# VH-VL binders against p38851r773to978, part 23

Target 1, 206 residues: p38851r773to978
Amino acid sequence: EAWCYFQDNFKVGSKTLFHVLFGDKSQVFPSSLFLCKKGSNLNNNSYWERIRRAKEDASCQFELCRKLQFQLNRTSNFIKDLLWLKDDNDNFKLVLQQRVTKIKQGYYFEVEEGPIIVKFPLCHPLLLRVRFIIAECITSQGESLKKCDLAILYDFNYVESIDKLNTKVEKLWLFERIHLNWALRYCKLEHSEINRKTREYLKKFN
Key: E = the ipSAE of ESMFold2; O = the ipSAE of OpenDDE; V2 = 0.75 times the mean of E and O plus 0.25 times the DockQ between their complexes.

## First folded at step 9 (VH-VL; framework fv_felzartamab)

Design g1 (at its last look DockQ between E and O 0.32; V2 from the best seeds 0.00; counts 0 for: pae E 9.0 > 2)
Fold by OpenDDE, look of step 9:
Structure g1 (fold): chain C 206 residues (1-206), chain A 119 residues (1-119), chain B 107 residues (1-107)
Amino acid sequence: as target 1 above (206 residues)
Amino acid sequence: QVQLVESGGGLVQPGGSLRLSCAASGFTFSRYYMNWVRQAPGKGLEWVSYISGSGDYTYYADSVKGRFTISRDNSKNTLYLQMNSLRAEDTAVYYCARSDWLEYGMDVWGQGTLVTVSS
Amino acid sequence: DIELTQPPSVSVAPGQTARISCSGDNIGSYYVYWYQQKPGQAPVLVIYDDSDRPSGIPERFSGSNSGNTATLTISGTQAEDEADYYCQVWDSSSDHVFGGGTKLTVL
């Protein structure tokens, strides 16, 4: 029922930016996530794996999937149980999926993150999801400027109240509206942390 | 040293089966996609199959779908190709190769193993 | 599905520049990989991401890709560069797609 987006420019090519954010060596995720306990040894990300879900008209469309695993910095009872796993030491960790849903190789990326379902007492659960878009300047006829020094990152954040059937709740009472506002604030904080870490790591690539 | 070593090739009759292996060393095996690429005598390279790092995703060329099965054992750093219902046109040197779609092409290849399908 | 077309053969004198083309519809939208294969040997990646060289590949190897044609360029071609060369792309429908290969002869 609520959404917000953020935009940032980076003086690197789109592929480089993608590597910084989502590459194997990147430490942006999951540590930049709001719900992630910083410094936990349970925090990690898996390697991207290609899946055949993308049937786009574009010739260079692929879909990749990876898992983010992290320790929650809040109590576990506020997160939907399906997202939790126990390790061998009986520690709880959250498993979050990221999907690269669109790839125009070298100049355009779309990454979906989530959903995370957060529960609040006496309220409908909130469904949180994020779409990242990395764009770069391209020319017509498929000619791409693959190594431009400018990439744009878009963070689209979606917050929805859902019922037990995962259907959007249209009318929220006052207390639920407060939680929505808090969720949007969380999105901003998370974005800021992503941005900070991204810029930090970009220094290593320059 | 990063290395891939294929084995298991040989002579087989049409309709027969063969299992190829590829032993990996010198790198984190589970990070990489692993591929089988074959080359018929005097012909070009043909992709056969690949498997994701975890093994959860497998894909095949149309020419081998339903007949070949790619698998991996990350605890043994080994890639496999089970070939069933072999045909004469499957005769080729079979290479295993690692790939990282995001960063690199197929940057490490084995020496290949020859599979000959003949009556 | 994208198809990659290469000339069957290219000849060059020692010290001259060899150019091997790889044509495909909108190939410029793909990252192209080039492989060198000498007789009796496995392929070796010589160019990735259109124009980048793996460690150990001589600087005389370079690549470009735009429009409908990718090109592998070998400047100052040496006798040891005589080999088959294959271009390759990733495609959403066909996965790994190879060109037919080009035999480079150093005269």
Scores: ipSAE 0.088, ipTM 0.674, lowest interface PAE 3.1, mean pLDDT 86
Fold by ESMFold2, look of step 9:
Structure g1 (fold): chain C 206 residues (1-206), chain A 119 residues (1-119), chain B 107 residues (1-107)
Amino acid sequence: as target 1 above (206 residues)
Amino acid sequence: QVQLVESGGGLVQPGGSLRLSCAASGFTFSRYYMNWVRQAPGKGLEWVSYISGSGDYTYYADSVKGRFTISRDNSKNTLYLQMNSLRAEDTAVYYCARSDWLEYGMDVWGQGTLVTVSS
Amino acid sequence: DIELTQPPSVSVAPGQTARISCSGDNIGSYYVYWYQQKPGQAPVLVIYDDSDRPSGIPERFSGSNSGNTATLTISGTQAEDEADYYCQVWDSSSDHVFGGGTKLTVL
């Protein structure tokens, strides 16, 4: 039930913002991710590919999917603190999926990212999912105001095990509360980096 | 100059096979989904198949599934359609067309190649 | 899966407004694309994302999409607009779906 929500507005249309965040020329991902070691040779993206809609998702018109590959940033101030408390962190590379799950009339985009599974000592696995929502500002008559909103929702859930991701731990242990607070702080830092990179790329895009 | 050129059409007897090619130029071929769309004489457009930019994902209309195979060679900028077990109802002009995921439409079309299935 | 229905023909006088409909169950939740095909030629995309024009398409072409009907509108219709017009959507279960086509005649 733990989450962070951020909303920013931009003086561009939603298709332009979508391209800046997720397009082939975008440099926002993976380098803006809080777990990503910037400048690593391991950081790259696959191309977007169409995937057929699953039967159980009646709201999804189509699905496009890509993978972000990046080296884990274990030497930043944030990761150094987490590494002290994580006893099974042998990985140096992460592969993270992004999925375009909704597009409505070219003025609304929804992208889901994850999950990332983080295992802190003395904790159940922490599941992190991110959702990006881009919505065009339009008049009641459907005219674009050449403005859009970006909403980013970070969703954190402890799960019973890495094999049972559709579970929720109802009662948290002491360390789980402490690590959740740290995770919430650092989603704020990731949002700041995404917002900064996005605004810089908007200058270059135009 | 963005261009698509189909080839390989011709006359084939029912049950026969034919391989169509589509040569692409003027754009980064591997970034685009590629489609085959056909049009029977005097009839409308019918989507046949498309393939992802990497070639890893292929999709077919029910009317051709199991008989047609779409493929691509990104090193030669060429799209293919292998047509087996051809039927009279497969008679059509076959177009190749590219699509981009942001537009969902087919913004560049070839001139088409005629396939005739008849005795 | 969605099926798209178009009238077989539409006739307009030169300079008048032509409206070509494309009907489908809840088509307003899809992006609709329109293609123009002149005799002996390949189709040309004239409207994408319901209402937008590709570069090079005259401003007299416009589109709308709401509820169960998408409409291609050609204002000030000219003789060179005489062609077949197809609507198209992408659907996750049936992929690209085309309407049956509408022959526009300019008399």
Scores: ipSAE 0.008, ipTM 0.526, lowest interface PAE 9.0, mean pLDDT 81
ESMFold2 (binder alone), look of step 9: mean pLDDT 92; pTM 0.946

Design g2 (at its last look DockQ between E and O 0.38; V2 from the best seeds 0.00; counts 0 for: pae E 8.0 > 2)
Fold by OpenDDE, look of step 9:
Structure g2 (fold): chain C 206 residues (1-206), chain A 119 residues (1-119), chain B 107 residues (1-107)
Amino acid sequence: as target 1 above (206 residues)
Amino acid sequence: QVQLVESGGGLVQPGGSLRLSCAASGFTFSRYYMNWVRQAPGKGLEWVSGISGSGDYTYYADSVKGRFTISRDNSKNTLYLQMNSLRAEDTAVYYCARSDWFEYGMDVWGQGTLVTVSS
Amino acid sequence: DIELTQPPSVSVAPGQTARISCSGDNIGSYYVYWYQQKPGQAPVLVIYDDSDRPSGIPERFSGSNSGNTATLTISGTQAEDEADYYCQVWDSSSDHVFGGGTKLTVL
């Protein structure tokens, strides 16, 4: 198991940042994803849909769910995912789910992405998932200043080796450790690309 | 032009059923969360039901749960409300309105259709 | 669940500023929407996200939201502004929640 997180500040409100990252017109996803083939016509995201949570949470009774569709820039041999699809032109695409798991009415958002399961020869598969948190600096105080124009984005990246039962593998082989390290590097690349596209969009938005 | 047009309202006896329709035009219907909101005569607005863009998820106010069914046909750009076991307190003008979670609240409303439940 | 409370009625002279309150516990944490409803007509969204105006809404309409009170302000109130006004929030547990409405009378 390995994880890493990234933090960035943006001079916009949390809701605005959410729109930039996850809004209907946003181009950040799925193109910023490492496994996404840049410029593919298969790349798309669905509209968010409200889903009532199975477990009642006093803070959030609903989740928002959308699907990211994208063409893979890697061979299908190393992808273990039930949502792997082949189109009529023999292109391979992945459908990835994003979920807004927590919402504090426009000033705090938690978004779950994944998992993606990646296979490597002679290794246990890697399970990759990301949690995004968008918050205003004063959100923890229970008050929202929607005009604060300062939002913080957290990217929490989780990488786990899993067995056939989707159970975490505690002892890793040498090659598995190498791949784990590469996965963390890929997380950094994704973060950088997300950040770049976000800031690029903000320049246009202002 | 973006427009919503309700239909199907009328007079019905208690315990009866009625099906409302809302025809949408001028926008991508499947993108939007659709709502039914009602207003009893001389009273305020009350949210009744909502349905996700795909139609896969439906939600109801406690006052109508188990009696009303919201649905949509995106190929026809139409929203529906099946009302069963109608009660006198269900008497109201029923509006359809579009919304999304992040933008503009309920920014488009129909003109409403009157449902009168009376013996 | 959040409950929204509005005064039943507000009166204002033409040209004066009308203020309609919408009270709720920690309503400042919500984005508030305001709707105008004239007699025999459907509601019209006049304010979204506390203070933003949809296209076509006059600039004399403004909104604010902090603490436990959101306020719709109509500066230079005109006779045509006479209507019922409803505040509304999105609540994660109750979905759409409306206030009781306020009748604005232009004297």
Scores: ipSAE 0.452, ipTM 0.805, lowest interface PAE 1.1, mean pLDDT 88
Fold by ESMFold2, look of step 9:
Structure g2 (fold): chain C 206 residues (1-206), chain A 119 residues (1-119), chain B 107 residues (1-107)
Amino acid sequence: as target 1 above (206 residues)
Amino acid sequence: QVQLVESGGGLVQPGGSLRLSCAASGFTFSRYYMNWVRQAPGKGLEWVSGISGSGDYTYYADSVKGRFTISRDNSKNTLYLQMNSLRAEDTAVYYCARSDWFEYGMDVWGQGTLVTVSS
Amino acid sequence: DIELTQPPSVSVAPGQTARISCSGDNIGSYYVYWYQQKPGQAPVLVIYDDSDRPSGIPERFSGSNSGNTATLTISGTQAEDEADYYCQVWDSSSDHVFGGGTKLTVL
């Protein structure tokens, strides 16, 4: 298992950054995802639904969930081969879930994305999970400094079966290590695209 | 024209029941968290109950928990409050109000419906 | 469990500045919402997210929030501003919490 971590800082409050990344009018997802075919914006049920409150979970004030739909990028042979494990659809559409898991008084947000399962030839399935963390800089009195950080955490784990996501492979063989390195490179590219689009859209809110 | 219209208020004896309705129009009802807020005569505002856009999650103030049931019918754009075991302290004007999905405030309110509980 | 305290009344002369306070433990870590309620009417949101105005609310309404006190400020107060004003936060243990209200009287 492998992971990578990216941090960007912004001269805006965390609520503004959350809106730019995850708001109903945001253009950041799904088009910034590396699996997304360029120009694919298929959004069914893309609107957030407020589901629960922090009373039942001490770590957040409410929970939001949405599903993103997009066309799979089919230009790579590994992507094409992956689809046969899912009984291919003619349109090669994927559904990805994003869930806001923590909101602390509007100054801290955690968003989970996935899981995504990638199957390379001759490898165990690779499980990808992504976490977005937005944290605002505040004073000891709780006053916003109008600065925040975005952290993006990518976790990769090979699992024994696509039906049992918690059964991790203990030792990787050479091709699995090679494809893991490929996955890490593409996460860097995805982060760059998310950062670029986020900064473009921040100009819209100024 | 975004609006909320409450109905179903009236006079009822202690221990009785009432069902309030709130008809919504001019917006996508199912995406909004909805609230009931009450105001006793000459008193301030008190939050009573809330419900998620899908209706799957419901929340209640301690003063009404176990007696009141919030629900919604998204096909009819209608919010409900079933009030059972009514007490004199439940006498109030009851408002329905919507929250934005990211906002903790209430940006649209109905005109309210009066519930009077007296023997 | 946060409790919000407002003065029961505030009086100002027309054209003067009115300030309505809302006190609570560490209220500066919350987004504060302000509502105006005229007699026989439903509340109207006048300030959200501490300091922002909804469309249609006059620019004379402003808000601030830091430490243990949030403040609604009405500059150039007019007779039509005479109303009850409520502050409100969302709290994880108590849900939507309202202050007791402040009656603004314009002399």
Scores: ipSAE 0.011, ipTM 0.571, lowest interface PAE 8.0, mean pLDDT 80
ESMFold2 (binder alone), look of step 9: mean pLDDT 94; pTM 0.957

Design g3 (at its last look DockQ between E and O 0.44; V2 from the best seeds 0.00; counts 0 for: pae E 8.6 > 2)
Fold by OpenDDE, look of step 9:
Structure g3 (fold): chain C 206 residues (1-206), chain A 119 residues (1-119), chain B 107 residues (1-107)
Amino acid sequence: as target 1 above (206 residues)
Amino acid sequence: QVQLVESGGGLVQPGGSLRLSCAASGFTFSRYYMNWVRQAPGKGLEWVSGISYSGGYTYYADSVKGRFTISRDNSKNTLYLQMNSLRAEDTAVYYCARSDWLEYGMDVWGQGTLVTVSS
Amino acid sequence: DIELTQPPSVSVAPGQTARISCSGDNIGDYYVYWYQQKPGQAPVLVIYDDSDRPSGIPERFSGSNSGNTATLTISGTQAEDEADYYCQVWDSSSDHVFGGGTKLTVL
């Protein structure tokens, strides 16, 4: 397995940043995704649905879930079949789930994205998932400055090789290691694009 | 003009049933989380029920759980509240109100419909 | 579960500043919403996210929230501001939670 994280600061409140990234009017996703074909009319995101969590959490008993739909800019052969849907026009699209898994009212957000399962010839599939965290600088101390114009975005990217049973593969051979590195590069590219689009949208708000 | 209009209120006996409707206009109904909020005569506001955008998820206050059913028809821009096993304490003006999923508050309210439960 | 407590009534002279409190444990960690309700009318959102005003709400309405108390402030209170005011939060366990309401009387 491999993982990497990215951090960016934005001169806006955390809630504003969350709206820019994940709001119902936001176009950051899925267009920022590496595998997304830019300009496709199949690219869309659903509205968030509030879902009660099975296990009670002191911080949040609900999750918000939405689906990202997009056309792949690459061949479908590398994506697990379960992630594909065919529309009425016989077009293939990938459906990716995002979940807001934690909310501290207005100032802290955790969003899970994925997994995406990428297949390579002669290799174990790679499972890619992302965890986004949006927080104010002082939220860790339990103090809420909701109108502070400083939000931090964390992108935690996780890449794992999995076997047919979806179990983590501990030992990778040479080609698998190469693909793992490519996956990390993939994560960096997505982060860069997310950051770029986010800042673009923020300019519109100012 | 953004508007919510409740209907279906009236007088009902204890144990009876009533179905409220809320007609939405002037906005994209399917983009909003919808709520029922009630207010007993001379009392404060009480959240009753909520429903997600697609209607896939519904939530209820403990006071009405198992008795009330919230639903929506996005093709008709209408919100519903099926009230069964009504009690005297359910007597109230029932409001429908829209809210953002990020909890920007309930920014649009109907004028309410009165439900009176009395023998 | 969070509970919100409001004073039952507040009185203010015309032109003076009215302050309505909404108390709750760690309410400062929540975004608070305020509603105005005049007799025979539906509630109207007057403050969202602690201190932001919806379009059409006069600037004399303001809000703050810290610690265990949120406050709705009406500066230069006018006769038309006489109404019931409710604070509200969203809690993950209780959904929308309202305060008991405060009757504002303009003397």
Scores: ipSAE 0.017, ipTM 0.621, lowest interface PAE 6.0, mean pLDDT 85
Fold by ESMFold2, look of step 9:
Structure g3 (fold): chain C 206 residues (1-206), chain A 119 residues (1-119), chain B 107 residues (1-107)
Amino acid sequence: as target 1 above (206 residues)
Amino acid sequence: QVQLVESGGGLVQPGGSLRLSCAASGFTFSRYYMNWVRQAPGKGLEWVSGISYSGGYTYYADSVKGRFTISRDNSKNTLYLQMNSLRAEDTAVYYCARSDWLEYGMDVWGQGTLVTVSS
Amino acid sequence: DIELTQPPSVSVAPGQTARISCSGDNIGDYYVYWYQQKPGQAPVLVIYDDSDRPSGIPERFSGSNSGNTATLTISGTQAEDEADYYCQVWDSSSDHVFGGGTKLTVL
């Protein structure tokens, strides 16, 4: 029901920006995630794997998928009491899925991330999804300007329960409206960290 | 230095089975998707099967689904193709080839191994 | 479910420009890869991502891709360029798709 949108411009082609954000050697993720514990040392298998889907679902084709594993930042006062999904090792590792859902001739990339479930006291669970859109600037003749835009869409939905993630809460409680302000802070801080790390890594990448 | 070497080809009767191997060297095998591509005598290239980094996802051309099984052993840097219920139309040179997770081209190919299915 | 169509053969005089086409519905929405295969040898990647050359491929090889046609262009064609050439894309429904191949003859 609630969402935040950010757009940044970069003087590189979209394939270069994609490698900076999501490449195997990129360090933008998971460390730029707001929920990620800084400096954690986890054994991760974050490599991309292809996913095949039937043609009748072409508008939602997933090409590649990876899982990011990181420890929850339990020292932040914004996340200390959050309900989250954990892996089987019981040390509260969060496994976050990223999926490349669309590639159009290297001029356009969509990556979906999540979902993440955030639970505050006296509130329904808050479902968070993130979508990254990289779009190259091209001329009307199809020539690349070697410039691209990154759009980040944060989408927040209260759901009726953790087991019913495809539901929609129709009426928000008072505290649920207050915790949407948490969502705004989440978006701003995470976007800022992603953008800063992306620009820093882009300098080192080139 | 980067090298793929196929083995296990030979003559087999229709309905028979054969297991191909591809030994990889000179690169980090576990960071590449692997493929089998075949070429019938005098014909073009045909993709047969592919496998993800971990082996968690496998892919097959319609012509071989249910008969061929691709697998890999990352600890041995080896790719495999188990071919069952072979038919005359499976006669070809079989190449192993690597591809990248974002680049869908196959930048390193083996020398190929000949599989002949006839009586 | 894209299908790639190549002419079966192309002939060119030495030193002239050869153009090998690869046709497919909206092939411009795909990255196109080109392979050279000399008789008795494995294919060699000569163009990736529509137009980029791997290290060691002469600059006379170039590629383009827009609309329904991708084209491999060899300028200043030499006798050693005589080979079969294949275009290839990856498609989420069909996986790796190859064209039928084009035999380049240098007269």
Scores: ipSAE 0.007, ipTM 0.573, lowest interface PAE 8.6, mean pLDDT 80
ESMFold2 (binder alone), look of step 9: mean pLDDT 94; pTM 0.958

